VH-VL binders against Protein Skeletor, isoforms B/C (Skel). Designs and how they scored, part 11

Target 1, 133 residues: Protein Skeletor, isoforms B/C (Skel), of Drosophila melanogaster (Fruit fly) (q9vgy6r287to419)
Amino acid sequence: LAFEVRWAVAGESIVVQLVAKLEPNHYMSFGISPNKNISQMIGADAVVAWVDPQTGNGFATDYFLEGKAQCSGGRGACPDTKISEKTNSIRLLNAAMVNGYSIVTYQRSLAATDRLDLPISITGAESVVWAIG

## First folded at step 4 (VH-VL)

Design b23 (from u6a with heavy chain S31N E99K, light chain S93D T94Y; framework fv_ustekinumab)
Fold by ESMFold2-Fast, scan of step 4:
Structure b23 (fold): chain C 133 residues (1-133), chain A 120 residues (1-120), chain B 107 residues (1-107)
Amino acid sequence: as target 1 above (133 residues)
Amino acid sequence: EVQLVQSGAEVKKPGESLKISCKGSGYSFTNYWLGWVRQMPGKGLDWIGIIYPGDSDTRYSPSFQGQVTMSVDKSITTAYLQWNSLKASDTAMYYCARKDYYGSGTYDYWGQGTLVTVSS
Amino acid sequence: DIQMTQSPSSLSASVGDRVTITCRASQSISSYLAWYQQKPEKAPKSLIYAASSLQSGVPSRFSGSGSGTDFTLTISSLQPEDFATYYCQQSYDYPYTFGQGTKLEIK
């Protein structure tokens, strides 16, 4: 298992669960690509999540990714990509480390809450992006 | 306190098998990658590979692929490096090291090393 | 594989000197670079992570800088206990390669 994503619509919100085996200091990311015909990290409205292996505490934070390099799978190092931290519209519901797998569950609104958030559409045809790094 | 304690020095003949160990304590063993590094006498550091104890996932340097096997026993928080048939060129100090929690991938704690001498 | 080249291979210096050691990667590794110190007959010790971040317990006279392909380790005022071999290592991609080492000797 490289990376697993599950989600469900709950009223005006979406609940997302991310599962991946992460090296310490690494994160997983999931979001909506700005280009509906191509999955791409740059320009994506993404959630970056990780679990502290010492405490088991989890994090999920909104990011808008700008720049030319992709932050994925340990390649395309993040310092070459602009990451804009947004007003936190993400609610962390649960985080766990189970048999070396990081599991992060969070909730967000289906409608954009600030200028950097992209609306999440439940109609088809949107491209998604994911990464670990 | 985080500690990595390695097994004692070994003197072997070419063709013999060997398994050396690295025991972790003071941290969550299954949540950190553990690497192995070789240092031949008077030479620099050579990266052998890395293993994730939580599921035994391994990644080897191409130079060591098929030459050694990395494994773990989670019940005793111990990692192993094993040879089926030693060569004189395997004579070296072998270190285990824990990959850190920072995004740089640095090895933050090191074992004391196991000296392996292979001679006829 | 990403090749790491250190300069110089050996360096002689006196206590109180400012010492700079260089490490070059064959391709961009962003800031995925660490520096280690190894004293004779001892295991390596982590000094710097993420190219420029000092490990806990390491004296402030040590500093790292650089990104991409060119990196430096600086010791601002050399102390007797600093005579050792120094290694850089990239962790941007597998295999995690080390530089060949720089031996810092007493003049």
Scores: ipSAE 0.000, ipTM 0.523, lowest interface PAE 15.1, mean pLDDT 75

Design b24 (from u6a with heavy chain E99R S104E, light chain S31D; framework fv_ustekinumab)
Fold by ESMFold2-Fast, scan of step 4:
Structure b24 (fold): chain C 133 residues (1-133), chain A 120 residues (1-120), chain B 107 residues (1-107)
Amino acid sequence: as target 1 above (133 residues)
Amino acid sequence: EVQLVQSGAEVKKPGESLKISCKGSGYSFTSYWLGWVRQMPGKGLDWIGIIYPGDSDTRYSPSFQGQVTMSVDKSITTAYLQWNSLKASDTAMYYCARRDYYGEGTYDYWGQGTLVTVSS
Amino acid sequence: DIQMTQSPSSLSASVGDRVTITCRASQSISDYLAWYQQKPEKAPKSLIYAASSLQSGVPSRFSGSGSGTDFTLTISSLQPEDFATYYCQQSYSTPYTFGQGTKLEIK
């Protein structure tokens, strides 16, 4: 799969860049697995991001992933997974579309900002999950 | 200033046990992965594995799994690489190195190395 | 395991030369590629991370490029202190494998 993630810690926040070749009306998702030793989609605190090809506008929104287990290790599409919208704790820093690739860069607080946020630990080990859909 | 200071050279016989150390200073020891790399005499670099001192999570190269053990002692900011029974083929320079925290995966600071010689 | 192959294994050059070293991954590793310099009897030194990002304190004559499977390290104008062995390493998936090394020697 053509999906790439980069990140860096910036003070009390983390800056994340997501890169994927998305088809129209598709999105990319990246987050922290509730199980630190394996990727797990259900229960993950994730960001859903995409670039509108018509306008060039980028989007990054905080979501809590829950639902039926149809994803293996958090890879691939999960058509029956419920996505519950969380209060947006994400700052969009940049969005671009280059040669069919959607590039979204955003900033997220390392501390919980609402009831559904999972704090991101910069000192402990954490597993990540991702999906295209 | 970040420093990784390794223990001194070792000369051992086959079958003996050994534990070498790597002491970190000048940074948050529990916040960075620490890797171990082997370099046999006149050869290139071989990745052994990586340990996260904050919770002792480890990842080994398949060729080193079961051959060595990585561990840490957070109270003295020290990482260890241990053999239960040394072989002549373990003769090499061993480096510890701090992995870049930002997830790019480069080793930004390296210890000076510990030379381990195993012969009879 | 992802295999990393460097070319050439050794290279002779003169001060002022433009030097190119290549590294090939057996599968796509995106830009999770680092370059290291090792001088005799010394620990390796990080030069480049994320395929093209220069480490702090590394001279601007060093540059990296590439993505996917093919990567290049370039030294635009070789200096006396640059004679060393250079290694690439992928960090896309464990084990984080190194290339076999390229020894840069005086012509």
Scores: ipSAE 0.000, ipTM 0.514, lowest interface PAE 18.0, mean pLDDT 75

Design b25 (from u6a with heavy chain E99H Y102W, light chain A50D S91Y; framework fv_ustekinumab)
Fold by ESMFold2-Fast, scan of step 4:
Structure b25 (fold): chain C 133 residues (1-133), chain A 120 residues (1-120), chain B 107 residues (1-107)
Amino acid sequence: as target 1 above (133 residues)
Amino acid sequence: EVQLVQSGAEVKKPGESLKISCKGSGYSFTSYWLGWVRQMPGKGLDWIGIIYPGDSDTRYSPSFQGQVTMSVDKSITTAYLQWNSLKASDTAMYYCARHDYWGSGTYDYWGQGTLVTVSS
Amino acid sequence: DIQMTQSPSSLSASVGDRVTITCRASQSISSYLAWYQQKPEKAPKSLIYDASSLQSGVPSRFSGSGSGTDFTLTISSLQPEDFATYYCQQYYSTPYTFGQGTKLEIK
């Protein structure tokens, strides 16, 4: 599936737009790894975004991602993926579903390290099945 | 930088127990899956299973389920593969390897292997 | 379980030749396929992931292609150090099965 990211820097913040054709319970992610020797999404401070197909409501928030399962149907599509919410410095600006594509636009603050690493790294679209206790 | 160092060769008799090790260094041990692969003399690679050191979650090949046990000791960044009762058919080279699931999706670093010989 | 079948089981080629090795999955695995090189008496080395992505540090003469069930590893200009056995592996679902291997002998 197609996945696209656009962004614009405005002072100490960045406005990001994520576009992808997502299935139910799937999400998009954009962020940078907190550790240079870990070049994967696990352990990353990332923004996770999705559009609820039933309500039309959009979501975008900071998450610490902890993936661990190899699952049927491809990697990342698994209830064994853990997502922990971190400090929410994300402001949702817009969310829409157009022609089967989920579009989420959000704003976040740039840390000093992010400003030095612009343009920031991109993470791919992910498919996750949520497990509740 | 990243290294997986395995324990030395073993010579055992059928029915004996054995535990071999794989020590990781140079990376976050609990952030990567660790797999075990068997290679019988002159044969190809055979996947045993994979363990996540962060919580000891395991996935075994059906062919190895109940025949071996994978475990880890996070305090010394070491993974183990254990047999309660060895058989001659367990004679093989055993490799451990780090799996970069979210990154490359492959086994990017391998141990040097532990040769296990089981004979009477 | 997903079965992986490689072809050929062995082949001989000369330095400078273009070499092609194929791998077939018993069901669709999308692009979740890796290629490994194993030299005699050494542990395997990762060459390619996600069917076509070259692993860091691997020479550009190696390339992979394919999706679904049929995959190919190509060495565009064979070098002496490429003597080895090559394995494909699917990681679409557990168990992460390997092909039986293709032994490449340099003439």
Scores: ipSAE 0.000, ipTM 0.518, lowest interface PAE 15.1, mean pLDDT 74

Design b26 (from u6a with heavy chain S28K G54Y E99Q; framework fv_ustekinumab)
Fold by ESMFold2-Fast, scan of step 4:
Structure b26 (fold): chain C 133 residues (1-133), chain A 120 residues (1-120), chain B 107 residues (1-107)
Amino acid sequence: as target 1 above (133 residues)
Amino acid sequence: EVQLVQSGAEVKKPGESLKISCKGSGYKFTSYWLGWVRQMPGKGLDWIGIIYPYDSDTRYSPSFQGQVTMSVDKSITTAYLQWNSLKASDTAMYYCARQDYYGSGTYDYWGQGTLVTVSS
Amino acid sequence: DIQMTQSPSSLSASVGDRVTITCRASQSISSYLAWYQQKPEKAPKSLIYAASSLQSGVPSRFSGSGSGTDFTLTISSLQPEDFATYYCQQSYSTPYTFGQGTKLEIK
């Protein structure tokens, strides 16, 4: 399983390309952590992307990863991470299936102070996270 | 300090054109979707649409598609809502509001509103 | 269009009361629900985003819950400044529809 992320700053925006070998109905996720010293999904701004293999149509949606509910002391697992899907925040530029790889390219704004999403830094001080599910 | 300042109240007759404004300041204007909301006298909130100032991409409510035009002038950080021919049913308070960064639909800052009265 | 229905349309309460307002979506909207407070002749104020996240500067007596189609706004101990009209809004898909509003009045 290979996962690649490429990006370029374009004025007020960043263009991101996600490349992964996905099974049908699977998705890829890319985000940035609020803590540059600790890479974690909780509290991170993430994009979830996938390609419909039947139509070739791509999807890229912004998600805010919410924290777990309070854990009981010493017993049981914490609840799973909550993911809230956003609407119309990401510009899908291209989507394709090539040799079994899903390729999704999208555009996103830079340097925002959004309450739900983390600002995208051009200084490289951000931690990045990724997942396939 | 983030501010959205709207143009003053308007009194018009049916058939007249109108363009109202919403000026943003204290933030990067092109990085946030800007929404328009109508509130008829004594009624609830009614979503008109949103515009992304960076590229002028728009999303309209079906009930407002063709009724109004949203536009932006990036050089003066100002958004506009325009009618070519007003109707009495356009009488309402119109709010502009800044949507949070990625367009989650949550409006974190609002303009003070522009009252539009259309009467014969 | 996704329809948002609030219940009740109005309610009367006393200071110190626990108040619950509900909002129902005609289809699943995940957690894309916001709550707004509007006082007479003023622009709305954001209270809750992402169904359950409190806006900065909003008192902790306000809370939101729910996901999918059924959502609740709770005020745990009503204060005099809380008498207002409350609106829910879905942002799952355009048009970003509002509920019809719930007017909270002094009993």
Scores: ipSAE 0.006, ipTM 0.525, lowest interface PAE 14.0, mean pLDDT 74

Design b27 (from u6a with heavy chain E99H Y107F, light chain S30Y T94Y; framework fv_ustekinumab)
Fold by ESMFold2-Fast, scan of step 4:
Structure b27 (fold): chain C 133 residues (1-133), chain A 120 residues (1-120), chain B 107 residues (1-107)
Amino acid sequence: as target 1 above (133 residues)
Amino acid sequence: EVQLVQSGAEVKKPGESLKISCKGSGYSFTSYWLGWVRQMPGKGLDWIGIIYPGDSDTRYSPSFQGQVTMSVDKSITTAYLQWNSLKASDTAMYYCARHDYYGSGTFDYWGQGTLVTVSS
Amino acid sequence: DIQMTQSPSSLSASVGDRVTITCRASQSIYSYLAWYQQKPEKAPKSLIYAASSLQSGVPSRFSGSGSGTDFTLTISSLQPEDFATYYCQQSYSYPYTFGQGTKLEIK
């Protein structure tokens, strides 16, 4: 598998672990969409994570995924998603490289509405968004 | 300067067809979505839908799906909202607005509105 | 559909007052919230986007705050030209939805 994600809700927080075999200068992205009617990744709250292979330092920051890019060359030829950085509310818990795999574990706080939406979202295939880039 | 200029007021009978317009100027017309919003007399704002002029991609509110058609003519930087058969319940002010979808995510510039009155 | 509820539906205030209007979403919309001002017999005007960002040309007495489900619009020192109806709107999910509006009357 190119990418694995594990998570657990812990009180007022969610703890997420991302695992992938990344090429240099690549990253992992994972998000949960609370609304299945959102087109593609528009409105998804995502985390972008990577491990610097030279230092072993891990990084995780939250992004809000926005819609298709606007361009004069035609929408089919442009990127389908736009990423905008939000406030960094992500707490990095651990980062490691093991047997060529990058492992990033982080925590983020859940608002009351996020907690109510999360179980319903996770049971549906379309409620989860992921990428390697 | 960005401007959206809408067509003039219309008085129609139930069952008649109608097409109102919204002409954009001062910006790249095909680079922004364009939205339509209805406001019934004395009421609040109701989102009808948005259209992307570059390829005519549309997103409608379920309440308006099948009731109206959004379209554009890129050669004259004009958007249209059309009814095949008007009803008295279509009586309202109709606004067009530029939608900065990938930037602010809001309707940043608005037309002056077109009043549509449908009565017998 | 995401429901947007504004409070209060109407209020009266004096010039110079600090006024706050609230908007609640039925589910999290993060910061995908805008505020609009509509003066009598005119089209709406964009005031605030992304919950807290002031639109170009809007006086600094206007400010927005909040995220998730609860949002506020504040006018720090009310002026006569601020008589209007104010609307919040979410752009997080289709269909886009507006609040019912808050009518601000200057005493």
Scores: ipSAE 0.000, ipTM 0.520, lowest interface PAE 15.4, mean pLDDT 76

Design b28 (from u6a with heavy chain E99R D100S Y102W, light chain A50E; framework fv_ustekinumab)
Fold by ESMFold2-Fast, scan of step 4:
Structure b28 (fold): chain C 133 residues (1-133), chain A 120 residues (1-120), chain B 107 residues (1-107)
Amino acid sequence: as target 1 above (133 residues)
Amino acid sequence: EVQLVQSGAEVKKPGESLKISCKGSGYSFTSYWLGWVRQMPGKGLDWIGIIYPGDSDTRYSPSFQGQVTMSVDKSITTAYLQWNSLKASDTAMYYCARRSYWGSGTYDYWGQGTLVTVSS
Amino acid sequence: DIQMTQSPSSLSASVGDRVTITCRASQSISSYLAWYQQKPEKAPKSLIYEASSLQSGVPSRFSGSGSGTDFTLTISSLQPEDFATYYCQQSYSTPYTFGQGTKLEIK
């Protein structure tokens, strides 16, 4: 199980593609650190994305990470972190499932992010997958 | 042991302001969304909105947007639901409930409810 | 907003009966559906989450099924304490709408 992030600047926007093999009701996440001197996911603005394996429908929306919490009830591999939904400023461009991999491509304003970092590490797959640099 | 304890019943007149409370204990208050649900006498459950105590981020049902305000006081692990001007149609039982997670979607613990009666 | 419709609005049954309650969403909500039980003058209690997962402490006679738009709650052998009103709720998108409720009454 692997996670990959691809990105390209397009004018005043950035186009991001997230690729991972996800369990049902699990998601990918990519965000930026709120502090330029510290790389961390807690307190970061993040995009949470996933593809429904049965319908092929894709999802991408803004979230804010705060704290770590366990899932209530049984839900495969629970996310290790709590994610709070924020105002959705993300434009979903494409979503697909190929050979069990979820592929989500979205666009966001560079003016809205203003601190985008390239990911330097990837972790976890059956839960929340984080990449930040 | 997770508990949500709500304030007592209220009897008010139309036009009055009101603030009811929901105190959480036995868990990390700032790590879970807290929801509010209305139930009018003899009617079903009606979702008002949710607030994230860690940063006071809110999501309101369109039908309640502008009618009520959700807030929290982290120092005493308490959430509030407030009206600036009550109407007779606000007469209902109000529940607070802890939301488990975005993917789970269940309210796993509920307060006992606060009955609000608005009459002239 | 996603509308949730329950069927029937009420039903009468006897202890030992198998009871099925249905919930329909106005659009696909995948498996983001929960079921709650509410007894008179009490707060609701969580029974089922993610359409089919039983909440901790809930008796195994309760089960949920379905995905997309059509969901069912089944009680395999009705007990006296099960007479209550049952609600479904979607959590796919805000507002997290409830169904109108199904009142389960003694026959």
Scores: ipSAE 0.000, ipTM 0.526, lowest interface PAE 14.2, mean pLDDT 74

Design b29 (framework fv_ustekinumab)
Fold by ESMFold2-Fast, scan of step 4:
Structure b29 (fold): chain C 133 residues (1-133), chain A 122 residues (1-122), chain B 107 residues (1-107)
Amino acid sequence: as target 1 above (133 residues)
Amino acid sequence: EVQLVQSGAEVKKPGESLKISCKGSGYSFTSYWLGWVRQMPGKGLDWIGIIYPGDSDTRYSPSFQGQVTMSVDKSITTAYLQWNSLKASDTAMYYCAREDYYEYGSGTYDYWGQGTLVTVSS
Amino acid sequence: DIQMTQSPSSLSASVGDRVTITCRASQSISSYLAWYQQKPEKAPKSLIYAASSLQSGVPSRFSGSGSGTDFTLTISSLQPEDFATYYCQQSYSTPYTFGQGTKLEIK
């Protein structure tokens, strides 16, 4: 609910900014659902991002969401979803924590550079997924 | 091409130990969950559990918890199913199968091994 | 644990028939349902995933549908190679569970 996503196309890349009010030791996740008609976390090619409140340092890592899902009503992250580190295809541009909000800006290719990456369609319809955890 | 190749048939006596294998090829072995399914002679499919080869995380069916052990050897892209002490009731066909999470988030088994027949008799 | 019940347990049909097999879950499993085909002495083959998505290489005469706890597998025009045992499976939560199977045999 307290989560915003902004993005802009820059040549063959996309710059994404995630903004969320996070509890300590939590992260935010944003990605493209593998199912074009349904938003789902398992199988999504997602970026997991967080800001260390002690240092102000930020992190953004390309993860593939895997695992057992116990989804019942509502959309978003399913309990017991496993997050797997993918080959690094994400470049962290900026990170900050301001007034309880974690702000992470990163860049990624619009093309599928990794076999597990899903190409991003700016002109077509896409199902997106997001989570706070 | 994606393949799961299982070890050959086994004939054992009650009380003996056994370890059967399932070798994956043609895909990123550590990126997919692998499941094990039992089929007793003339019966249906019975889910044993799944293992994630990337970190050996396991989920067992309660009916198989403590009866079998799932493990993997990432260096040879092989998963194992092991019994410490076989019983006649373990006589069955055992299948390994890859769980498809990269295509529409389904917990569906998209590729199956050919099966390993285990016969336990006195 | 989630119980999966298939109906019928056995079905006799002729080539060209429309065949419907049903699967009922003891609780809602959303679309986390798969259908498999198993021929004698062979490993199961994936037919349908996510309740209604056709697996690559599977003929279009196979289709899946579902709502809430009730799911169906339909073969629109039965072919000789379709005589087999069919299983549904839920992957909504562990332990994963299979239906008891539906044996489709020649009339």
Scores: ipSAE 0.000, ipTM 0.528, lowest interface PAE 14.5, mean pLDDT 75

Design b30 (framework fv_ustekinumab)
Fold by ESMFold2-Fast, scan of step 4:
Structure b30 (fold): chain C 133 residues (1-133), chain A 122 residues (1-122), chain B 107 residues (1-107)
Amino acid sequence: as target 1 above (133 residues)
Amino acid sequence: EVQLVQSGAEVKKPGESLKISCKGSGYSFTSYWLGWVRQMPGKGLDWIGIIYPGDSDTRYSPSFQGQVTMSVDKSITTAYLQWNSLKASDTAMYYCARQDYYDWGSGTYDYWGQGTLVTVSS
Amino acid sequence: DIQMTQSPSSLSASVGDRVTITCRASQSISSYLAWYQQKPEKAPKSLIYAASSLQSGVPSRFSGSGSGTDFTLTISSLQPEDFATYYCQQSYSTPYTFGQGTKLEIK
């Protein structure tokens, strides 16, 4: 199990659970590509999540991945990829670290109807993106 | 100022190998995707592929996959397009271009090299 | 692969005319479309990105519109330097395909 993602629709929202075996100070990232027919980190609407190994407290923050371009006025990329926090809040539902696995469950509102049609993928798919860092 | 400077014209025979270059200056070379485009004499633009110099990630058009190789040398801010065995049908103008990023709708080429003319004949 | 079709393939116009060039995608590409201008023996020049956004330094007589599958490039008052070949390109999905081009000629 390198990385697992599960999701379910809950009314006007989607509940997502991310599972990965992370080193203590690393994070998970999961999002939806801006182009539904390609998997690209650039422009993705993504959540960055981690679990503090000392406290067991989880974190999940909504980010916009701005791309592989020169940094300029808060858009674009720096040495590799720039991550900017979005205004919409993510609701953290649960977080745990079990046997070296970080488990983060969160809820977000459904803003785009075509996002509901994206397949769930454990290994990178054309309409979803994920990373561990 | 941003510039992409390509290597000079080449005249080759079928079966020969070739490597042409595109040198970037005036910007962070490793922070932008670089694309390659072919234009056969009197024809339109054909997309070859893109490479990200920061990690050498590549995406090829299916019609060019296995025909050419894209690579970069970050230390001299230079990208390359390479053939192991040229064909007469490779005769064309080859452009490199920098891909700019926009809020969404990436893939637009904002700066272009001057082009390298490759002629393959017996 | 996504096919891009331009119309017309060529057109003749006079200085001062309003010119419209169209581009059609074989499937929806949202607003992931760019327009380029190419003059003889020169590299292409970027005009429009994201279907309707004008590139810096491009005259305001150029405009783009459309979304989904149908797009247009308009030149509101044609100038002598505008006679060139124009290409659309989609960046919704690789390969990033170009239209076949529209040659704009002096009438």
Scores: ipSAE 0.000, ipTM 0.523, lowest interface PAE 14.0, mean pLDDT 74

Design b31 (framework fv_ustekinumab)
Fold by ESMFold2-Fast, scan of step 4:
Structure b31 (fold): chain C 133 residues (1-133), chain A 123 residues (1-123), chain B 107 residues (1-107)
Amino acid sequence: as target 1 above (133 residues)
Amino acid sequence: EVQLVQSGAEVKKPGESLKISCKGSGYSFTSYWLGWVRQMPGKGLDWIGIIYPGDSDTRYSPSFQGQVTMSVDKSITTAYLQWNSLKASDTAMYYCARRDYYGDYSGTYFDYWGQGTLVTVSS
Amino acid sequence: DIQMTQSPSSLSASVGDRVTITCRASQSISSYLAWYQQKPEKAPKSLIYAASSLQSGVPSRFSGSGSGTDFTLTISSLQPEDFATYYCQQSYSTPYTFGQGTKLEIK
């Protein structure tokens, strides 16, 4: 039921731990909102993470999330959510499953390393986003 | 039934242009990235790039950037790989493949492959 | 770019043998690794994704394991139809890269 995020700054990097009770083939996501005043997932740089309950293998990867949009000129099937993989900005440090809870720990640079990354501010206000799906 | 059907074999001379195709069917064409992979005779697999048909966004391998162009025509669910000027070193089998996800946004791999298009460039 | 190196480059085996193929990444790729089988004059076929998940329709004698930098594909009891070239591929970051392939030949 609960979703918890912990983090610690380590030099030029941040170490993040995500904890959630996930159903099979589901994930947890954490990122920085493009709007500092409003939390929104679409347009955000997000880490998507999960632990395979059958194997215990952990996953953490960097995605830019785009929402499903309606067609501008007509009605019909429009593109699904687009996912863009990012370069080498996430390092998986640890992954475990305990009593049905998935625990994933990863490291990310505080500076933007890709055009789609948003800088992480350790001073001032930032809106974060999280999801389970 | 998901299918990727590629155009037939090509025999070309150096300096000629070429455009090969990959037609998708049995799935939502605009919902999946499509990749291209080269295999030179007797060699392994080399990833060329991926294209998202919904908006034509591309990611190229550095080795192929500027060598070849990926494009799509979503009205006929077809992707293309194009050369402006072929070289003998372009002689290879070219595969298209659909990229799928493990765990809804949480891992990728190529699940369905086209049968391949053999391109031979010689004088 | 992430380099993928397979061992061995080729091996000879007999029907019924247990076969092990390894794949090593030049940096940690977590579990973002797939294995493909390619038979002569055919397109590659997906076998394993996410390092250890068996593709639907693939026989249970195939299994994958590993995380980080070292990965293994195992065929528990080799069948005649398994003689092929096997490739690993990382999907942790672009550019996606394949190992050089392991050719499994009949002894």
Scores: ipSAE 0.005, ipTM 0.541, lowest interface PAE 11.2, mean pLDDT 75

